VH-VL binders against FAD synthase (ribL). Designs and how they scored, part 5

Target 1, 153 residues: FAD synthase (ribL), of Halorubrum lacusprofundi (b9lsn4)
Amino acid sequence: MTRVVAQGTFDLLHPGHVHYLEDAATYGDELHAIVARRTNVTHKPAPILCAEQRRDMVAALTAVDEAHLGHPEDVFVPIQRLDPDVIVLGFDQHHDEADIAAALAERGIDCRVERASGRDPRYEDELLSSGDIVDRILKQRGSDCDGAREGQR
Below, E stands for the ipSAE of ESMFold2; O stands for the ipSAE of ESMFold2 at other seeds; V2 stands for 0.75 times the mean of E and O plus 0.25 times the DockQ between their complexes.

## First folded at step 1 (VH-VL)

Design d11 (from d6 with heavy chain P99Y Y100S K101G Y102S G103H D104T S105Y Y106W A107Y I110L; framework fv_denrakibart)
Fold by ESMFold2-Fast, scan of step 1:
Structure d11 (fold): chain C 153 residues (1-153), chain A 121 residues (1-121), chain B 113 residues (1-113)
Amino acid sequence: as target 1 above (153 residues)
Amino acid sequence: EVQLVQSGAEVKKPGESLKISCKGSGYKFTTYWIGWVRQMPGKGLEWMGIIYPADSDTRYSPSFQGQVTISADKSISTAYLQWSSLKASDTAMYYCARYSGSHTYWYFDLWGQGTLVTVSS
Amino acid sequence: DIVMTQSPDSLAVSLGERATINCKSSQSILYSSKNKNYLAWYQQKPGQPPKLLIYWASTRESGVPDRFSGSGSGTDFTLTISSLQAEDVAVYYCQQYYSIPHTFGQGTKVEIK
């Protein structure tokens, strides 16, 4: 049994997330996804959706055997509990595989670190980032709406 | 070698049916979109439509929707372009081409040699 | 549908001289969040299928000579051949892949003067 862990924020689920998780699943027999809490997100905008909802959406995907919430204080706690054989980083995640492997080893986790392949849009209107989805929403409707919905009962 | 090989030239009469083929080799056929492009004698290139062979997801140009059928048989790595009833105006060179990268339909990075279809009475 | 218009329709250039072909789209084909222009250039020699020269408006395909270059953004694009060679006699097409249906320009025929 080879156990694989994938990690991410997974806000506003899109095909890029699905590709990442499907690619991660190919590294072993069992895929566990760890979904970051808002408190773990520092270098990018806070997620729109709550962690529990993001976890539930990820858990519903065919490639994912179980989805878990990250720990508020220590991102390695769920990893240590799962004791995986492989951790698969996302294609565009800004982490060095060797640095992650060293951090895991220091915590007694003997685990390979791999990186998922990238995925290009399959069609012209396909959005592969949560930021692009948010931008599209804001362009099509403003954050404030005066009277646009008054005709609906 | 990575290549697309198309079926040979066809000479047909108006009202006849026709199915031409485009066989991919040297790459994972199922994960690359295949497009069809028409070139009428002495004219430019016209985009007809595309197919994703893994699931037969197909998109057509409005000008060709209902005029032709695009299909694929992934077991033999072959895409098809088919007419139920040919018209003289269908006389053209037909190219198949592979889209760049797995899973994308951005630009064509590989072209077949073309199939000349002549429709005359 | 996005309409692609090339100019000129035909061009006669002496060997070793510069050839410039223009392509205009009826609407912007720039995806701003990625800073990508969804434009490709193809070369078609007599009796041959088209061949990819340039993609993303300015990226040269592997194996394409450096005398070929693409430039432009949004709605206005240019293909330049810095020093025309005999083998460059062909029809050149621009294509947008921003929106289905993907559309081609009408073509520009390049001949030796």
Scores: ipSAE 0.000, ipTM 0.488, lowest interface PAE 19.9, mean pLDDT 86

Design d6 (framework fv_denrakibart; at its last look DockQ between E and O 0.69; V2 from the best seeds 0.00; counts 0 for: pae E 10.2 > 2)
Fold by ESMFold2, look of step 2:
Structure d6 (fold): chain C 153 residues (1-153), chain A 121 residues (1-121), chain B 113 residues (1-113)
Amino acid sequence: as target 1 above (153 residues)
Amino acid sequence: EVQLVQSGAEVKKPGESLKISCKGSGYKFTTYWIGWVRQMPGKGLEWMGIIYPADSDTRYSPSFQGQVTISADKSISTAYLQWSSLKASDTAMYYCARPYKYGDSYAFDIWGQGTLVTVSS
Amino acid sequence: DIVMTQSPDSLAVSLGERATINCKSSQSILYSSKNKNYLAWYQQKPGQPPKLLIYWASTRESGVPDRFSGSGSGTDFTLTISSLQAEDVAVYYCQQYYSIPHTFGQGTKVEIK
């Protein structure tokens, strides 16, 4: 058995997430997805959904054999626990493969580092980020405050 | 020196609770799984479950899920096996064990001395 | 659960003779990417905890006499004691650690004939 790890926020699921996880699954026999804690999401807006809900949604995807919560202080704890053969980085994740490999080696994890392919939009109105989904919701369902203006809803 | 030292033998009555311990020393306790193995009198070895002390990730054999509780206190390098209500059929030797490496897919190379639990009226 | 079946349940062998214990898993425990079989053998003497003898199906643990050898792959595995000694009287267990639960075989008691 080849054990693969993928890692991400996985907030509002979209086809980009599915592509990443499907691509990661091709590297081995078991795909384990680690869902980042809110405290570990520092380079973009905080996720809308709690980590447990995001984990449960990821676990339901056909490509994913198990989903795990990340560690609140040391992101390598679940990776060391799983002792994977391959870690697959997301296409847009800002990490140098060599730096990740060095960090893994420092912790005694004998693991290959790969990067998933990107996903281009396939449909005219397709949204491929959680941020874009949030923006769409706000534009279509957001409203001015009731009673503070001319009574618009 | 890497070792696992278990709590002493117990003689209990049915319905009583029990918590037995396994203390690790000579290594970084939090980075290795600790497993529990039951051996009923005259019978073979049964894998009960394992725990990863760093984050308390716990995995049970289906045969033992809901029958026992596996836990750890990493501040004192100790793993536990606990029953809320003992049965006579829980009479057995209980071993804790550690794999030789820190992933969950390794053989057990370090074993505790065992804790004999006797449950009789 | 992967079922591990040992044969025979007991084995009587003359001192100095070869003892052979078989272990069969209900599915393959070969990790094909690294070509490793997730199979261990343990020895347990009366009143003692189990002792690891062999891991990865054929690798002897440090301090284990070379009369103990493991072989096999996939689903069929063998522990061989090439020349049985008095101190080898024990129960021997195979274990798979390929998937949770990491099941043991039922054990094989080795006795002197």
Scores: ipSAE 0.006, ipTM 0.633, lowest interface PAE 10.2, mean pLDDT 88
Fold by ESMFold2-Fast, scan of step 1:
Structure d6 (fold): chain C 153 residues (1-153), chain A 121 residues (1-121), chain B 113 residues (1-113)
Amino acid sequence: as target 1 above (153 residues)
Amino acid sequence: EVQLVQSGAEVKKPGESLKISCKGSGYKFTTYWIGWVRQMPGKGLEWMGIIYPADSDTRYSPSFQGQVTISADKSISTAYLQWSSLKASDTAMYYCARPYKYGDSYAFDIWGQGTLVTVSS
Amino acid sequence: DIVMTQSPDSLAVSLGERATINCKSSQSILYSSKNKNYLAWYQQKPGQPPKLLIYWASTRESGVPDRFSGSGSGTDFTLTISSLQAEDVAVYYCQQYYSIPHTFGQGTKVEIK
């Protein structure tokens, strides 16, 4: 049993998340996903949905064997507990594989670091990022009035 | 040196509550799972469950789920095994043990000395 | 749950002779990707906690005499004590740590003949 870990915020699930987790699952026999808490997110806006809800949605996906919450003070706590064989980074995640591998080795975790493949939209108007979904909501429901009648579907 | 030291023997009556302890020393307590193993008089070893002290992630054997509570206090490097209401069938030696590496899927290389629990009327 | 079955339940062996204990798992405990068997052997003497002898089916724990050896893969495992000594009188347990709960065999009592 090869144990794989995927990690992300997973706010407003989209096909890009599903592709990432499905690709990560191919690296081993058992896929665990670690869902970041709001306190773990510093490089982008805080997620819209609470951590428990995001964890439960990820846990429901076929590719995921178990979903875990991140630790509020130390992001490596669940990784060390799980002691994975492979960590698969998302295609667009801003993490250096070598830096992560070095941090894991320092903690005594014998783990490979891989990166998932990206994918192109499969159909017109497919949204593959939470940011794009938020932008769409703001344009149609928020501070900007949607004057395009054709866009109200 | 790495050690697990357990609390002393207990003599109890059915229906009483009990909490026994296992104190780790000589290693970073929060980074290793701690397991509990039961041995009834003259019988073999039974795996009860494990806890990861850093985040209190706890896994139980189905036969012990709901029968006992495993917990840990990382501030004093101590794990606990607790009963809300003891039964005569809980009479046994209870061992705590640590896997030899961080993850849950490793053999137990360090064992406590055991806590004998006797439950009789 | 994975069920671990040992045989025999007890055996008597003369000093200096070979003792063989078998352990069978109800399903494979081989981690194919790493070629590792999640199988440990423990020795328990009266009044003492178990002591780890062998892990990963065949790796001897530090300080354990080389007369103790483990073998096997998948579902069938063996602990061998070559040239049994008086201090080897004990109950021996196998354990799988492949899947939670990490179940033990029922034990094999080794006595001097």
Scores: ipSAE 0.303, ipTM 0.774, lowest interface PAE 4.1, mean pLDDT 89
Fold by ESMFold2 at other seeds, look of step 2:
Structure d6 (fold): chain C 153 residues (1-153), chain A 121 residues (1-121), chain B 113 residues (1-113)
Amino acid sequence: as target 1 above (153 residues)
Amino acid sequence: EVQLVQSGAEVKKPGESLKISCKGSGYKFTTYWIGWVRQMPGKGLEWMGIIYPADSDTRYSPSFQGQVTISADKSISTAYLQWSSLKASDTAMYYCARPYKYGDSYAFDIWGQGTLVTVSS
Amino acid sequence: DIVMTQSPDSLAVSLGERATINCKSSQSILYSSKNKNYLAWYQQKPGQPPKLLIYWASTRESGVPDRFSGSGSGTDFTLTISSLQAEDVAVYYCQQYYSIPHTFGQGTKVEIK
């Protein structure tokens, strides 16, 4: 059995997340998804949803065999626990494959590092990021910031 | 020297609670699974479940799910096996064991000395 | 659950002779992509905890005498003691660790004839 790990925030789920996880699943027999804790999301605004809810939503996806919470202090704890054969990085994740592989090797984890393919939009109005979804909600349902409002309440 | 040291033998009555311990030393306790194995008198070995102490991820044999609680206190490098209400059929030797590598799919190379639990009315 | 069945249940062997213990799994425990059989053998002497002898079906644990060897693949496995010593009187168990629960065989008692 080939065990695959994918990791991400997975806040407001969108088709980009589904594509990533489906692509990651093709690398092996079992796909384990690790859902990042809020404290480990430092490059963007904090996720809207709590980690447990995000984990439960990811666990329900067909491509995912198990979903796990990340560790609040050491992101390598669940990776070491699972001892995967492959870790698949998201298409746009900033991590360098070689740096991740080196960090895993230092910890005695014999694991191949791959990167998932990207997903192109399929529909005219499709949103492929949690940030874009938030922006759409604020535009259509949020407070009027500039005294002009065209959306619905 | 890698060791697992278990708590001493227990003599109990049906209905009593019990928590037995397994203390690991000589290795990084939090990065290895710890398993529990039952051996009833004159019988073979039964895999009960495993725990990963760093985050308490716990997996049970279906035969033992809901019958016992496996836990760990990583601050004192100790795993536990616990019953809320003992039965006479819980009379057995209980071993803790550690796999030789990380991950949950490896053989147990380090074993505790065993804790004999006797439950009689 | 994967059922592990050992044969014989009990075995009496003359000192210095070969002892052979068989273990069958109810389904294959060979992970073909890694070419690994998830099978271990343990020795348990009276009053002692089990001791790991062999893992991956044929890899001897450090410190285990070379008279102990394991063989087999898929569903059929064998533990061989090439020249039985008095200290080898024990119960021997196979175990699969392919899938949870990691079931043991029922044991084979080895004694001196």
Scores: ipSAE 0.026, ipTM 0.681, lowest interface PAE 8.1, mean pLDDT 89
ESMFold2 (binder alone), look of step 2: mean pLDDT 92; pTM 0.943

Design d7 (from d6 with heavy chain R98K P99L Y100S K101G G103D D104Y S105R Y106H A107G F108M I110V; framework fv_denrakibart; at its last look DockQ between E and O 0.05; V2 from the best seeds 0.00; counts 0 for: pae E 17.6 > 2, placed apart)
Fold by ESMFold2 at other seeds, look of step 2:
Structure d7 (fold): chain C 153 residues (1-153), chain A 121 residues (1-121), chain B 113 residues (1-113)
Amino acid sequence: as target 1 above (153 residues)
Amino acid sequence: EVQLVQSGAEVKKPGESLKISCKGSGYKFTTYWIGWVRQMPGKGLEWMGIIYPADSDTRYSPSFQGQVTISADKSISTAYLQWSSLKASDTAMYYCAKLSGYDYRHGMDVWGQGTLVTVSS
Amino acid sequence: DIVMTQSPDSLAVSLGERATINCKSSQSILYSSKNKNYLAWYQQKPGQPPKLLIYWASTRESGVPDRFSGSGSGTDFTLTISSLQAEDVAVYYCQQYYSIPHTFGQGTKVEIK
């Protein structure tokens, strides 16, 4: 059996997330997704949804066999526990494959590091990032009192 | 082929220590729970506890908590069951078994051949 | 602890006839969100370790003959041997793995009449 790990924030799910996880699943027999804790998201906006909810949504995806919460202090703890055969990085994730492989080797984790393909947009108004979804929500449904709040009173 | 091979039968006296082994092969040993099951002579099966070898996360039946030690050495794909001081009531067949998945909530799909432990004065 | 109670304790059945073993848990072992019953059936022949027959209450383990079937949900479960063969003489155990400890039933001895 080949155990595969994918890791990400997986905030507001979008087709890019589904593509990443489907692509990651092709590398083995059992796909485990690690959902990052808020404290571990340091180079982009904090996630909207709590980690438990994000984990449960990812676990429901067909490509995912198990979903796990990340460790609040050490992102390698769940990876060490899972001891995967393959780790698949997201298309846009910043870390170099060799650097990740070295960090895993230091921890006694012998696994391949691969990178998933990107997803092309398929629809004119398709949103492929959580940030774009948030922006759309604020534009259409934001807390602006104009019309909406006054109409309810 | 996935298999678990246990250490041989033991004859001991009350008060002695004992460590029996269960060696896994044919699969990635570290990523499946290993459990221990006791069967007293002529009796049924008793779940003792499980261990996840990758990080030694160990869960005991309350009936066996503090009575035995479950451990693993992942470098040699081996799990252990250990007593610090045997009692005559420890006379039984002891099986190890692999759980079938990552989550501890799984059945036992591969069993060792058993280790007979006899404790008598 | 979830108590698993099997009935009968012993069962004698003619060769080629149906054998039915019941197992009742003291609490539901159905995880309704996944529609999974956390129940396994094992066969143990004299001098041998137990062998997994059925998991998730009704799924046969690979290599198990299709005369063995599991059914039931929640608290009431059944193992059926549709046409008893000589090699099926054994003690059969149910086990819940819903919560620790993963308790076994007391066993049902199946014999040829």
Scores: ipSAE 0.028, ipTM 0.684, lowest interface PAE 7.2, mean pLDDT 90
Fold by ESMFold2-Fast, scan of step 1:
Structure d7 (fold): chain C 153 residues (1-153), chain A 121 residues (1-121), chain B 113 residues (1-113)
Amino acid sequence: as target 1 above (153 residues)
Amino acid sequence: EVQLVQSGAEVKKPGESLKISCKGSGYKFTTYWIGWVRQMPGKGLEWMGIIYPADSDTRYSPSFQGQVTISADKSISTAYLQWSSLKASDTAMYYCAKLSGYDYRHGMDVWGQGTLVTVSS
Amino acid sequence: DIVMTQSPDSLAVSLGERATINCKSSQSILYSSKNKNYLAWYQQKPGQPPKLLIYWASTRESGVPDRFSGSGSGTDFTLTISSLQAEDVAVYYCQQYYSIPHTFGQGTKVEIK
């Protein structure tokens, strides 16, 4: 098994993303990451950063050999092009391994579907979610109309 | 019947632009990489690069990066190789070929007939 | 880049006799996990495009006569034509597709003695 594919949105990078990609890389010699475009993202808020910037950040990570953009109309196009030996799903991704394997088989892609291990925070204030990072930014840097914070400064 | 049909021979002068074509038929054009191979007169085969037509992911040999542009138009199942400014040293037979599998780690199973490009003053 | 080197540059063989062409890669092109060698052999006749003969080092392409066989692993590969026919006069090329750029050997010309 030498070519591995990992996939995700990879908005604001956090240690959970790094762990996922490092774990995925252990399944083979080459790790390719597919970064979702805004049009590929359903069931959660749209990413803050544009797809090209998210791809470039992922491409810079040591574990990643190449990073690719998703296809706007067909999420399987880059997967079919890469013809991987293994696809590694993220620990929290709500995809059934068997369903993904069946969809790949229908497209003539013969590969194994695995799931990455999760990780716990390694220190007290470690953030492992892009949503949590956004919340932290809004609480510490955002403004609102309540005026109460003015008196606390 | 899986086929690649290339455009006809070209005779050009140094400094002229050129775009040659490779039209696929008999298979799902967007699902296989298409490569370009150069063969100078009396010489061997040189791998130039490949393109995946569905998303235009293109990979070049370092020797050809910046010298040529590979592109594809999936609406008409056609791949292209183009030069902005030809040199006499571009005189060669150019072949397009389809890779035998989905990923780029495959050999070339179907070849075009070749396009002879002659560049002379 | 992986460099592919063929030997000999040219080979003269009598009709019906065995022809052997060697190909060496500058580094291993074996995917050990899959036991696959990323090596192809092509035949090119004058005025024609190359034709795929062998892929995965030893798998014969459909329609290719069984007198053509490929062998080898890692860095050392061989194409054998067990009983040369007149139609086999051509230049033969090996190619690695393990890594980009997919490099070709310099070619071996096979002719009749």
Scores: ipSAE 0.039, ipTM 0.668, lowest interface PAE 6.7, mean pLDDT 89
Fold by ESMFold2, look of step 2:
Structure d7 (fold): chain C 153 residues (1-153), chain A 121 residues (1-121), chain B 113 residues (1-113)
Amino acid sequence: as target 1 above (153 residues)
Amino acid sequence: EVQLVQSGAEVKKPGESLKISCKGSGYKFTTYWIGWVRQMPGKGLEWMGIIYPADSDTRYSPSFQGQVTISADKSISTAYLQWSSLKASDTAMYYCAKLSGYDYRHGMDVWGQGTLVTVSS
Amino acid sequence: DIVMTQSPDSLAVSLGERATINCKSSQSILYSSKNKNYLAWYQQKPGQPPKLLIYWASTRESGVPDRFSGSGSGTDFTLTISSLQAEDVAVYYCQQYYSIPHTFGQGTKVEIK
């Protein structure tokens, strides 16, 4: 049996997340997704949704066999516990594959590091990032709430 | 262009040693498995084994375990297949091939041109 | 080891006609949760290395003509050449990559009748 781990924030789900998890699933027999806690999301906007909700949404995806909450301090704790054969990084995930592999080796985790393919938009006006979804919401709902606008016909 | 270039044909006698090479280019050599496939004269393809060049993790078919050594030198993007003592039954064409994905559960998308090894008295 | 058995061993087909090659595995190579069959098809012309045609049982490799198609699931797989061309004279191999060793079928020689 080959166990695969994917990891991410998975805030507002979008087709990029689905593609990532589907691609990761092709690397083995079981796909386990680790959902990052808010405290582990640094150097970018904090997620909007609580970790439990994000985990439950990811667990509902057909590609995912199990979803887990990340560790509040050490991202490698759940990886060690799961003991995967493969870790698949997201297409745009910042970390270098070699750096992750070195960190795994330092911890005695015998696991390969792979990177998923990217997904181009397929539909008119499709959004493929949580940040883009937030920006769209603010433009259409945030601005409308703050400004005076005439009704549309 | 992704390609694998193998060393030239060899004519050897039984009992001699041999090491043939497979040099990869046009991709990150260390991130893909390289496999070796034997084809005896007039016969089909036989999967011999694979190696992950980054850490030299090597997996053999039971039929070839202990019969050959698969190795790699990642500093020069080269994989090797070697025998310590050749037999006449080792006469065959030997191909190297790159697996199409980063883990070992993939097919072979790029093949070398082959190295003909002839072992005769 | 998973044994891959091809049939027929040899096939003669008239130009422009359909060629059908079967491959059977000794056990399932389907990852059922993700509907992935870990099977590839290769073409080998005389004096040349093998060439990947089909992977995941039915996905055509880039640059492979539309007349080549793969089908099947679980233990029974088929390669179809819908309209045989002169350049398709070759030996065709299936391979499973579900478990090590990644065994090949015995091959099927396709000739022009």
Scores: ipSAE 0.000, ipTM 0.502, lowest interface PAE 17.6, mean pLDDT 87
ESMFold2 (binder alone), look of step 2: mean pLDDT 95; pTM 0.966

Design d8 (framework fv_denrakibart)
Fold by ESMFold2-Fast, scan of step 1:
Structure d8 (fold): chain C 153 residues (1-153), chain A 125 residues (1-125), chain B 113 residues (1-113)
Amino acid sequence: as target 1 above (153 residues)
Amino acid sequence: EVQLVQSGAEVKKPGESLKISCKGSGYKFTTYWIGWVRQMPGKGLEWMGIIYPADSDTRYSPSFQGQVTISADKSISTAYLQWSSLKASDTAMYYCARQEYYDILTGYYKAFDYWGQGTLVTVSS
Amino acid sequence: DIVMTQSPDSLAVSLGERATINCKSSQSILYSSKNKNYLAWYQQKPGQPPKLLIYWASTRESGVPDRFSGSGSGTDFTLTISSLQAEDVAVYYCQQYYSIPHTFGQGTKVEIK
């Protein structure tokens, strides 16, 4: 059986996450998802939800056979443990497939690197990123101070 | 060299809490899974769950999810199995065991290769 | 959950004779890409913890005597003791570690006839 790994932050699940995981699952017989801890996220704002909750949400998805937490110091620790045949990168992830493959080879992991397809919005108001969802919340419900005051009326 | 040492036997009443331990030595504790296995008197082995101490990734058998808590303290190379409220049906021998989930040289996994001596838990009123 | 079923429940064998224990899984436990069956055999003597004998269906653990061998693939597995010794009296368990939960068979008790 072919073991596939997908990885991401998976904060505030949206259809883009579901598409990524469904597409990743097509590359093999079982799909494992690695969910990043807050300390693993350096290129964007920290996730809103704690890592355990994000993992549990991902684990509940039909396409996912198992979900795992990332290692606080070394993102390759769960990957080495799982020893996958294929790692599928997200459509928007900035990692080069060749660079990831080289890093895996350095760690003794014999693994193919693929990239998931993207998808277009299915309807006009569909949100396909956690950042867009957060922005929508802030615009409609106000900032921390202003929103709290208005809610008391 | 490799050794797993479990805490001593416990005698408890229903409703009491309990935390038993499994201390690893002679190997890199954080690089092996620690599993917990129950054996009720005169019965077979039941897999309860497993924890990877490096990141506290914990997986439970559906039969034990919510019934027990598995944890680990990597600073003292110790894994734990805990009950918030014991039942008479928890009377059993509890074993911890080490499992190599990944071998970087071969790319293969290994079963429970070293076991603790067991902790007998008796729950009666 | 993958269900592991052993047969027989108990087995009486004369010293020096062959003992054979079977183990069936409810679904395949073969990891095809690495050609490995995630199947282990354990020996448990009274008052002692289990001891690993065989892993990956047929690989003997270090220090385990040559008389113990494992075979099989997919769903059907066998543990063979080629020449039973007095010290081999024990309960033997198979376990799959392919899919969580890593389930055990119910055990087979091996006794001297």
Scores: ipSAE 0.000, ipTM 0.525, lowest interface PAE 13.9, mean pLDDT 84

